# Ledger of designs, part 9: VH-VL binders against 4-hydroxy-tetrahydrodipicolinate reductase (dapB)

Target 1, 258 residues: 4-hydroxy-tetrahydrodipicolinate reductase (dapB), of Thermomicrobium roseum (b9ky70)
Amino acid sequence: MLRLALTGVTGRMGRAVLELAASAPDIQLVCGLIRPARDPHEVAAQLPAPLALTSRVAELVQGADVVVDFSHPAVTVAVAEAAAHAGIPLVSGTTGLSEHDQAVILRAAQHVPVVQAANFSLGIALLHWLLPELVARLPTWDVELIERHHRHKRDAPSGTALALARTLLAAREPAPSPLVYGRGPGTAPRQPGEVGIHAVRAGGEVGRHTVLLATDDEAIEVTHWVQSRRAYAQGALEAARRLIGRPPGLYSLQDLVT

## First folded at step 16 (VH-VL; from h4 with heavy chain S106E)

Design q4
Fold by ESMFold2, look of step 19:
Structure q4 (fold): chain C 258 residues (1-258), chain A 122 residues (1-122), chain B 106 residues (1-106)
Amino acid sequence: as target 1 above (258 residues)
Amino acid sequence: QVTLKESGPVLVKPTETLTLTCTVSGFSLSTWGMGVSWIRQPPGKALEWLAHIFSDDEKSYRTSLKSRLTISKDTSKNQVVLTMTNMDPVDTATYYCARIPESGWEDAFDIWGQGTLVTVSS
Amino acid sequence: QPVLTQPPSLSVSPGQTASITCSGEKLGDKYAYWYQQKPGQSPVLVMYQDSRRPSGIPERFSGSNSGNTATLTISGTQAMDEADYYCQAWDSSTAVFGGGTKLTVL
């Protein structure tokens, strides 16, 4: 049984992780972190599963095999120090860490395994591993990236699309090729080595990314889509499982699937 | 720059209802984990916490005053409002609003307003 | 409601160490917070979560909390440190302040 401690228990990700962990036969929830300014009995009654709560990070990590963290940089650095002191791994999805905060995480990683990711989709992590292998074996094929998100998404291209594009460019020959953002009126014919990136905004879909590799005579499409944000919680729990027994170090999700 | 400023009446008659407004600047009342508290201090006396409200509308009140207090926020106006019913001369105090920072765990009162003196006459 | 007890006053000479205590039942199981208030001014946070110092607070301020007692320690005390000091803790979802300690330098 994997004994799991959790931060951010009242947040969207924390609630999702808690619900999934409570239903997982291999996981035992042992403690959650709560802010000092809230009544732990009121909070516990609102959670999707029973969970002992504390406001103290030393108590949080006591008796745990791993800590899963989705919170604020101030919490993350305190939890990282406590996890390192207790000798247990840390899974963190917290973003917005300063350089000082990141140095604390790196120091903790000298003593315990730490995985830190902004995106806990295992599928996207696998694409970052798989796509370079495809591109390396098909160096002359055209590469295009199409992404589709709901009508309310503010940024374009998506952060996931830009990260995938960087992975594709790094895998190409000869020297890095230019990104082409859409094919608008007056666009010249495709040049060798271009990587086109196309952003679609329609409907209510959480996110879809297709990488097209093509020649004149055949094509391969690799598509990943997210059906619900529950996928990220599942990825965090899997990261927790795979981190057990690893040597101290700072891992990405990609490191855990390779 | 993060600031909080209290406003409201300077003089209140016994039994009246006090309404205090905290106007905030330099931070958003909608930021997850963020909170605003009201704390008072009678002249020459200790600080006394009254109430707080978080960005998700979770609220808490000093137990002895709960029946007299209501706290609310209007994110579009950058305001937090405290209402206190049935004022009495013992309620004469400087009233402060203070920020609870966005970390969702530190829970200090890290930045305070200048305070406003409310006198309850007889 | 827990009661946080502070000595009403403390006097130190410049350069000496001031130790201001805050006592409450099992206070070490909670976080202690400290505020400085100079005459006519709003309180200023000087210590949070027992021993964490806010940005801009001199290193000579330190804190501890164990058992029933939290302590704010000011080493090398200066005239500018003369103020009232309040401890605070959370009881469930409510905040509780101590009665305050008036620190006099000289």
Scores: ipSAE 0.722, ipTM 0.887, lowest interface PAE 1.1, mean pLDDT 92
Fold by ESMFold2, fold request of step 22:
Structure q4 (fold): chain C 258 residues (1-258), chain A 122 residues (1-122), chain B 106 residues (1-106)
Amino acid sequence: as target 1 above (258 residues)
Amino acid sequence: QVTLKESGPVLVKPTETLTLTCTVSGFSLSTWGMGVSWIRQPPGKALEWLAHIFSDDEKSYRTSLKSRLTISKDTSKNQVVLTMTNMDPVDTATYYCARIPESGWEDAFDIWGQGTLVTVSS
Amino acid sequence: QPVLTQPPSLSVSPGQTASITCSGEKLGDKYAYWYQQKPGQSPVLVMYQDSRRPSGIPERFSGSNSGNTATLTISGTQAMDEADYYCQAWDSSTAVFGGGTKLTVL
């Protein structure tokens, strides 16, 4: 049984992690962090699953095998110090850390395993490993990337698409390949080695990324899509499982899925 | 850069309702974890906490005064309002508003307004 | 309702150490907070969560909290430290202040 402590229990991500952890047969929820200015009884009654609550970070990590943190930088740095002191691994999805805050995380990572990510999608992390392997073995195949998001997404291409494109281009080194944003209008043919990237905006889909590898005679498509934002909470729990037993260090999510 | 400023009547008659407004600047009342509290201090006496409100509209009141107090916020105006009914001369005090920082855990009163003196006539 | 008890006054000479106590039942199981208030001024946070010092507060301020007693300690006390000091703790969702201690630096 993996004894899990959790921060941010009243936030959207913290509630999602709590709900998933409560239904996981291999996880025992042992403690959650609450603010001192709230009644633990009242907060516990509003949670989607039972959870013992404390306002003290030393008590939070006591008896835990791992701490999962989705909170504020001030909480994250305090939890990182407590976790490092107690020898407890840390999974953190908190964003907005200053350079000073980040230095605290790096120091904690000298004593315990820490994984830090802004996005806990296991699928995307795994694609960053898998796609270079495909490209390296199919060096003459055309590579194109298509991403699809809901109509309200402002940026194009998506940050995920740009990161995947960089991974694909790096796998084709040393032959530099241009990244081509969309096709046309015009009559220019595809150049050898190009990686095209295409942004689709329609409907309400959360996010979909397809890498197409093709020749004249056959093709492979690798597609990742987000069906539910629960995927990120599930990824955080899996990161917690895979962090157990690792030497101290700062890990990426990719490090844990490969 | 972060400031809180109290405003309201200087003089209140017994039994009247006091309405105090805390206008905030340099931070948002909608930032998760953020809160504003009201604390008073009778002349020459100790600080007395009255109420607070968090960004998610969670509220708390001093138990002995709960029936007399209402706290609310208007995020678009950057204002937190305290209403206290049935004023009495013993309620004469300087009234402060103070910030509770956004971390959702530290829970200090980290920045205070200058305070406003409210006198309740006899 | 918990009661936080502070001595009403404390006098120290410049350069000496001032120790201001705040007593309450099982206060060490809670966080203690400290505020400094000079005459005619608003309170200023000088210590939070027992021993955490806010930015801008001199290192000569320190805090501790265990058992029934939290202590604010000012080493190398200076004339500018002369003020009223209030402790505060959370009782569930409500805040409780101590009665205050007037620190005089002679």
Scores: ipSAE 0.730, ipTM 0.895, lowest interface PAE 0.9, mean pLDDT 92
Fold by OpenDDE, fold request of step 22:
Structure q4 (fold): chain C 258 residues (1-258), chain A 122 residues (1-122), chain B 106 residues (1-106)
Amino acid sequence: as target 1 above (258 residues)
Amino acid sequence: QVTLKESGPVLVKPTETLTLTCTVSGFSLSTWGMGVSWIRQPPGKALEWLAHIFSDDEKSYRTSLKSRLTISKDTSKNQVVLTMTNMDPVDTATYYCARIPESGWEDAFDIWGQGTLVTVSS
Amino acid sequence: QPVLTQPPSLSVSPGQTASITCSGEKLGDKYAYWYQQKPGQSPVLVMYQDSRRPSGIPERFSGSNSGNTATLTISGTQAMDEADYYCQAWDSSTAVFGGGTKLTVL
């Protein structure tokens, strides 16, 4: 059984991971981290599942096989150091780390396996692997990316779409591949080598990403969509499972699924 | 630079209500993880914690004084307010406000106000 | 609420090591904090989370916490270190201070 420690237990992702882990037969939740100034009893009462809580980071990692982190950058740094000292792997989804913070993570990764990801969708991670394989083998095909999200999403294109676009562009190097953000009245016709990225906002779509590869005569569409945000928590737990036993290093989620 | 400054009456009559204000500069009380405590010190005696408020509006009080204390914040003014009812001469003390930083786990009182002496006398 | 106990006073000669203790039930399971207060001044954080020094605090200050006792150690004590020292811990969202220790450097 995988003994799991968890930070960010009161946050959206932390709670999602906690809830999912609590129902997983192969996972034992051993400890969660809270602030020293918080009441552990009050916090525990608000959690979606029972979890022993501590304010001491050394105690958090004690007895754990892996630590999953969805907290604040300062906490991530402390947890990384503690994990390195304890010799246990770290799964971190915390964003907003400074250069200094990242340096600490890298140092920790010299001693234990660490996986960092802004998005823990296994499907998206696999797209980052699959898309370059397709593009490399179809260098003359037109490439377009279409993302669809709910009507309330403000950022366009999505961060995930932008990341996928970067992956596509990189796969076409060294040939120039300009990125085009949508097309409308007054826009020039598509130029050779362009990659278009398009954002659709409608309904309640959690997230859908389609990459189109096309010639005049045939086309391929690769589509990924999320039906529930639980997919991200599932990805984090799967990352934890797959990180066990790996040598020290900094891994992407893609590294763990390919 | 982050600074805290206590303000309010320096003289209060017995049974009256004390209202103190802590004005925070250089940092927003709306920042995630931010917290402010009130701590008092009677002349020649030890520090005594009174109340705490987080940026998410969670509050805590000294158990023995809970019925007399109310802590609140005004984010528009970047102020934390402490009210203490039924003041007694024994409540004469220097009152400090102090913050804990937004890091989310140190929770040390790293910045203090200069304190304000409140005397309770008829 | 829990009580933190400190010796009321401690005297050391310049250059000697001062050890100020703070005792409390299960204190070792919590983080200890230390504050220095000089006459007429506000407290100053000198140690947080048992053994971490804030910026500007000399390396001669160190801290430990185990069992039921936290200790603030000042090596090579100087005249400027003469002050009241308070330990502090969090318990169920309440901050608890010790009674304070007056450190005299003679």
Scores: ipSAE 0.769, ipTM 0.898, lowest interface PAE 0.6, mean pLDDT 95

Design q4
Fold by OpenDDE, last read:
Structure q4 (fold): chain C 258 residues (1-258), chain A 122 residues (1-122), chain B 106 residues (1-106)
Amino acid sequence: as target 1 above (258 residues)
Amino acid sequence: QVTLKESGPVLVKPTETLTLTCTVSGFSLSTWGMGVSWIRQPPGKALEWLAHIFSDDEKSYRTSLKSRLTISKDTSKNQVVLTMTNMDPVDTATYYCARIPESGWEDAFDIWGQGTLVTVSS
Amino acid sequence: QPVLTQPPSLSVSPGQTASITCSGEKLGDKYAYWYQQKPGQSPVLVMYQDSRRPSGIPERFSGSNSGNTATLTISGTQAMDEADYYCQAWDSSTAVFGGGTKLTVL
């Protein structure tokens, strides 16, 4: 039985992880973190599953085999330090960390295994592995990336798309032409070696990413899409499972799935 | 620079309602994780917490005064308002507003206003 | 509501160590906070989460919290440290302050 501690229990991802973990027979939820000024009884009543709550980080980690973090950067820093001190691994999906914050995470990773990811989709993580394998073996093929998200998403292209693009570019030798962001009037003709990235905003799409590799005669499409954000929670829990027993270090989700 | 400033009447008659405003500068009341409390201090006496409001509009009150207190925020004006009904001379005190930061963890009153002395007298 | 108890006053000579205690039921299970207040001024945070110093607070200030008692310790006490000190904790979304301790530096 994996004893799991959880931060960000009132947030979107924290709640998703909590709900999923509560139904997982191999996971025992041992403790959740709340801020000191909150009422633990009121918070508990709002959670999707029963969970013992504490406002003390030291208490959060003392009975856990792993801590999963989907909170605020300041909390992440505190949890990282506590995890390092307790000798337990950290799974963190918290974004918006400063350089200083990240330095603390790196220090923690010297003592315990830490996995950080902005996206805990196992599928996306595997794409980061698969795409270099393809493009390295097809150096002359045209490469395009298309991402589709809901109409309210502010960032375009998505962070995930940009990350995938970087992976593609890094796998090409010699260095490819600069990344092309969409195409409009006068820019439609493709130049040799360029990689295009395109963002679509429509409807309620949670996230879809397609990489196209093509010649004049044949093509390969690799597509990943998320049907539910529960996929991210599943990825986080899987990361927690796979992080156990690993040596100290900072891991990507890809490191855990390949 | 982050500052809090209390404003309102300095003299209130018994049985009247006190309305105090805390004007916040340097950060937004809509920022995740932040909160503002009202704390009073009778002359020569200890600090007494009255009420708290989080950025998500969750509120808490001192139990003994809950029926008399109302805390609210106006994000458009970046102000927190405290109303206290049925004032009595015993409620004479310096009233402070104080912030807890947006870290969502420390929850210390790290920034205080200068306070405003409210005297309840006929 | 919970009660935090402090000694009403404490006197120390310059250079000596001052220890201000704050007692409450299971206070060690919560975080303790400390505030310094000088005459005519607003309180100033000097310690948070038992033992953490805010920026600008001298290293001679330290804190601990265990069992039912939190302690603010001022080593090498200086004249400028003369003030009222209040402990504080959160309990079910309620902030609770101690009665305050007047620290006199002789």
Scores: ipSAE 0.772, ipTM 0.900, lowest interface PAE 0.6, mean pLDDT 95
Fold by ESMFold2, last read:
Order: C-alpha cells, then sequence, then structure tokens
Structure q4 (fold): chain C 258 residues (1-258), chain A 122 residues (1-122), chain B 106 residues (1-106)
C-alpha cells in the first residue's frame, strides 16, 4: 500500500488525482491540504471519499510515502521543504515557479526523490524517448509537428508541442532558427532541416500531437492524443509509484518511465 | 501595481442599506485562489472582519452580521460589492477591502485599500 | 466564537526588543497573522502563517506561535515601528482579529 498525501484537493487536477487514487487498490489516501480559510469538516464532506484535511504542511506529510502536488508555487515550496525534512518523496505538477522557488525544489531534491513536470502524460514522456530514435535513423526526412486542441485553448503552439519540437530539433542537426511557426501566404518553399509547428483549434478534443516524418514517396505519422484529463492524473500516480525507493534527486517523468 | 479602492456614501441614515464597492487593479478577480475581504474599524476601535469572496464564488460572513450582509463580485468590472442592511449608528466605521493572495493557502490580507469612512446618523 | 486577546499597550525604548502577544484557545493549532497600522493609515501585513515575513518587512520582525500564544517580536525597535498591531487567525471559514496593541517607542 502506497500512502499518499495530496495538495489541491479542490482543484481540477487535485480532484482527478483524488478520484483515481480513491479507486486504486494499491493506494491509501492519508491526508489532503486545504486553505486555512475553509472549514476542513465541510470540505471533507464534499469529497468522494473520507480524507483527513489539514492546513499545515508538516501535518500533511506525516505518515505519507509520497506527496502529490498540484497547486500554487507558494504551496509547492512549503510542501517541498516539509517533504524534504520528513524524508518523503514529492511529485509536483505545479507550474509558474520563480528561480528562487526552483532553488528550493532543487535543495529538497538533495534529500528526497522529486519528480517535477508540467505534463504528466506517460505517452508524451515516452515520445521524448522514441522520437530521437526515429529522427536519427531518418536524417534526410522532413519533420513537421501538427497539434490539435479544443476551441477554448488559449495558447498556441501548445507547451507540449514546443517541448516535442525541441526534442526533434536536438535529435537532428542543430542549426540556428530551424523552427517554423505555420506556413502562411507569401512564405517560401520548405528549406532542408526546418521543423514546422502547426496549431489547430477546433472541436472538443483535449489534445492531439502528430509528428510527420516524410519524403517524396512515403511518410510516417506518430500520433498521441488524450481522451480525458484523467490521463494526466494517472501519470502522476504512476510517477508516485515509481519514485518510491529511488535515491534523492530531481527526476523527469521520462526518467521514471524509460 | 496592485491596488484596491473603496467607494460609497459617506453618510447613511439609520435603517438604510449601505452599498460599498471595492474597485481592484493590477490583479484579476478570476485568478484561482484569489479573494477579497471587507473589514471595518469603528473610530478608536479594533479591526472587525465582515466577509470575503473567493474567485470561485465561495463566500463567508461574520456570524453575528450574516443576516445583514451580502457580498458579490463582477469580474468584468473588477469590482467587489458589499451590501449591509438596516444600518445603525453603531455601524459607523472606516470600511476597508483587502486582498487574499492567489496561492489558495496563504490566506493573509496582504494588500489593503485606503478605507472609506461611513457615518450612520439621522 | 473564538477570542484573541492582546495587551492594550506596550512601551519600549529605541533599540530594545518588543514582544507583542496574542492569546487564544489552541491558537498554536492555527496560523497567526499580524498587521501594523499607523495613525490615519491602512493596516499593513507584517507577518503571516506564524513566522513568514512578507517582502519589504525588515528582518527585525519575527514571529512564533505555539500552545495558546502567538508572538510578534521586533528586535532593535525603531521610532518608525510605533503603531497599533493586530493579530488575526482563521476560525473555520471566518477571520478573527485581536483587540490590538499600541506600541509606543519612547
Amino acid sequence: as target 1 above (258 residues)
Amino acid sequence: QVTLKESGPVLVKPTETLTLTCTVSGFSLSTWGMGVSWIRQPPGKALEWLAHIFSDDEKSYRTSLKSRLTISKDTSKNQVVLTMTNMDPVDTATYYCARIPESGWEDAFDIWGQGTLVTVSS
Amino acid sequence: QPVLTQPPSLSVSPGQTASITCSGEKLGDKYAYWYQQKPGQSPVLVMYQDSRRPSGIPERFSGSNSGNTATLTISGTQAMDEADYYCQAWDSSTAVFGGGTKLTVL
């Protein structure tokens, strides 16, 4: 049994992790973090399963094997310090950390295993391992990246698309400015070595990324898509499982799944 | 630069309803974890918390005044509004609005408006 | 309905240490917050979650909270520290303030 403490129990990611953990036979939820300005009994009554709640991070980590954190940088920093002091591994999906905040995470990683990621999709983590192998064996092929998200997504290209593009560029022949954002009217023909990124916004799909490798006569497409946000929560729980027993250090999700 | 500014009447008659507006700048009322509180201070007396509203519309009121208070927000106007019914001379005070920071856990009143004095007199 | 009790006043000489207490039943199980208010001005946050100091607050300010008592400590007290000081805690979903302490620096 993996004893799990959780931050952000009322947020979208925290609720997803809570729901999956509550139904997982190998996981025991032991504590959740709430804001001091909320009644813990009232919040606990609204959760899908019994969960002890505290506003104090030292109490959060008591009796836990791992802490899963999806919250705000101020919470993440405090939780990282408490986890390091208690010898408890940390899984964090919190984004927006300052350089000072990140230094705290790195210090915590000197004492406990920490995994930090903006995207907990296991599939995307494996693509970062797989795609360099494809590109290295097909060095003359054209490479393009198409991403598709629902109509409400605010950023373009997606963070996942930008990260995949960096992986593809690093695996080819590093050159200044080979990344092309869309191909609008008046653009010149494709030049060798370019990697294009194309953003589609339509429908309700959570996210889809296709890497196209092509020459004049044939093509390979590698596509990853997410059917629900549950995929990210499942990835966070899997990271928590794989972090147990590892030496202190800062891990990527890729480190844990490859 | 983060600011909050209280506005409303300076004089209110007994039994009337007070409406106060807190206009915010430099932050969004829709940012998860963010909140705004109303706190008052009678002349020469201690601070007294009245109510707060968070970005997810979660609200709380001082228990002794709950039947008289209503708090709401209009994110498009960057405003938080407090309504207090059945005003009495004892309610004469400086009324402040204050921010609760976006972390959803720190829960301090980290930035305060300048305050507005409301006098309740016939 | 919790009550936070502060001494109404405290006098110190410049350079001395001022210790302002806030007492409440099981206050050490909660977070304590501290606000400074100078005459005619709005309160300013000077300590939060027991011992955390906001940016811009001098290092001479520190805080602690255990048992039934939270303490705001000002070392090397300066004339500019003369103000009213309020403690605050959360009781479930409501905020409670202490009665305030007038710090006088002679």
Scores: ipSAE 0.713, ipTM 0.879, lowest interface PAE 1.1, mean pLDDT 92
Fold by ESMFold2, fold request of step 22:
Structure q4 (fold): chain C 258 residues (1-258), chain A 122 residues (1-122), chain B 106 residues (1-106)
Amino acid sequence: as target 1 above (258 residues)
Amino acid sequence: QVTLKESGPVLVKPTETLTLTCTVSGFSLSTWGMGVSWIRQPPGKALEWLAHIFSDDEKSYRTSLKSRLTISKDTSKNQVVLTMTNMDPVDTATYYCARIPESGWEDAFDIWGQGTLVTVSS
Amino acid sequence: QPVLTQPPSLSVSPGQTASITCSGEKLGDKYAYWYQQKPGQSPVLVMYQDSRRPSGIPERFSGSNSGNTATLTISGTQAMDEADYYCQAWDSSTAVFGGGTKLTVL
């Protein structure tokens, strides 16, 4: 039974992790972190599952096998120090850490296993392993990347798409034209070795990424899509499970799934 | 740069309702974890916390004054408003608004307004 | 509601260490916060969460909190440190201030 402590319990990711952990037979929720300025009884009543609450990071990590953190850099730094002192592994999805904050995380990783990721999708982590294997075995095939997101997404291509494209290009080094952003009006055919990247904005899709590998006669499509942000919470819980028993160090999500 | 500015100064008659507006700049009232608090200080006396509101509309009031206080925010106007009913000469004080930072855990009053004098005439 | 008790005044000589106490039931189970207020000015945060120093506050300021007592310590006290100092803690969802300590540097 994995004893789990959680930060950010009132946030979107924290509530998702809490809900999933509460229904997992191998996980026991033991404590959550709450801000000093809120009544712990009122907050506990609003959570999707029972959870003891504290505002003190030392109390948070005591009695836990792992702490899962989705919060603010100030919280992450304090929790990392407390976890390291208590010998407790850390799973953190907090972004926006400064260089100073990151140095604290690296120091904590000298004492306990730590996984940091901006994206806890296990599927995306596995694609970063799988796609180089496909490209290496299919070196002459055309490679294109199509991503689709809801109408409100402002950045294009998506960060996930750019990271996948870098993985694809690295598997084909050296690449003379690393990325082609869309196929605009024109009369030029595809150049050998290009990786095209195409951003679609329509409807309410959370995120979909398709890698197309093709010849004149056949094609493979590898598609990952997110039906809900719950997928990231599931990935964080799985990371927590796989981090147990590992030596101290800073791990990527890919390290844990491959 | 982060600033908070209280409306006023104001002269209020006994029994009237005080309305104070805190106009904020350099941060958003919608940022998760952020809050704004009202704190007063009678002349020559200690600081006294009155109320706060967080970005998710969670509110809290000083227990002894809860029946007289209302706090609200208008994110489109960058304003936090405190209303205090049934003013009395003992409520004469400098009123401050102060920020609670966005970490959702530090919970200090890290930036204060200049304060505004509220005088209740007798 | 818990009350936070501070001594009303404290005098120190320049260069000496000033220790300003804040007492409350089980205060060490909570975080303590400290504010400096000079005459005619708004309060300024000088210590938070027991011992964390905000940017711009001199290193001679430090803090501790255990048992029933939080302490703000100013080493090498300077004339500019002369001010009123207030402690604050959270009681559930409400903030509580101490009565303040007037620090005099003679």
Scores: ipSAE 0.715, ipTM 0.889, lowest interface PAE 1.1, mean pLDDT 92

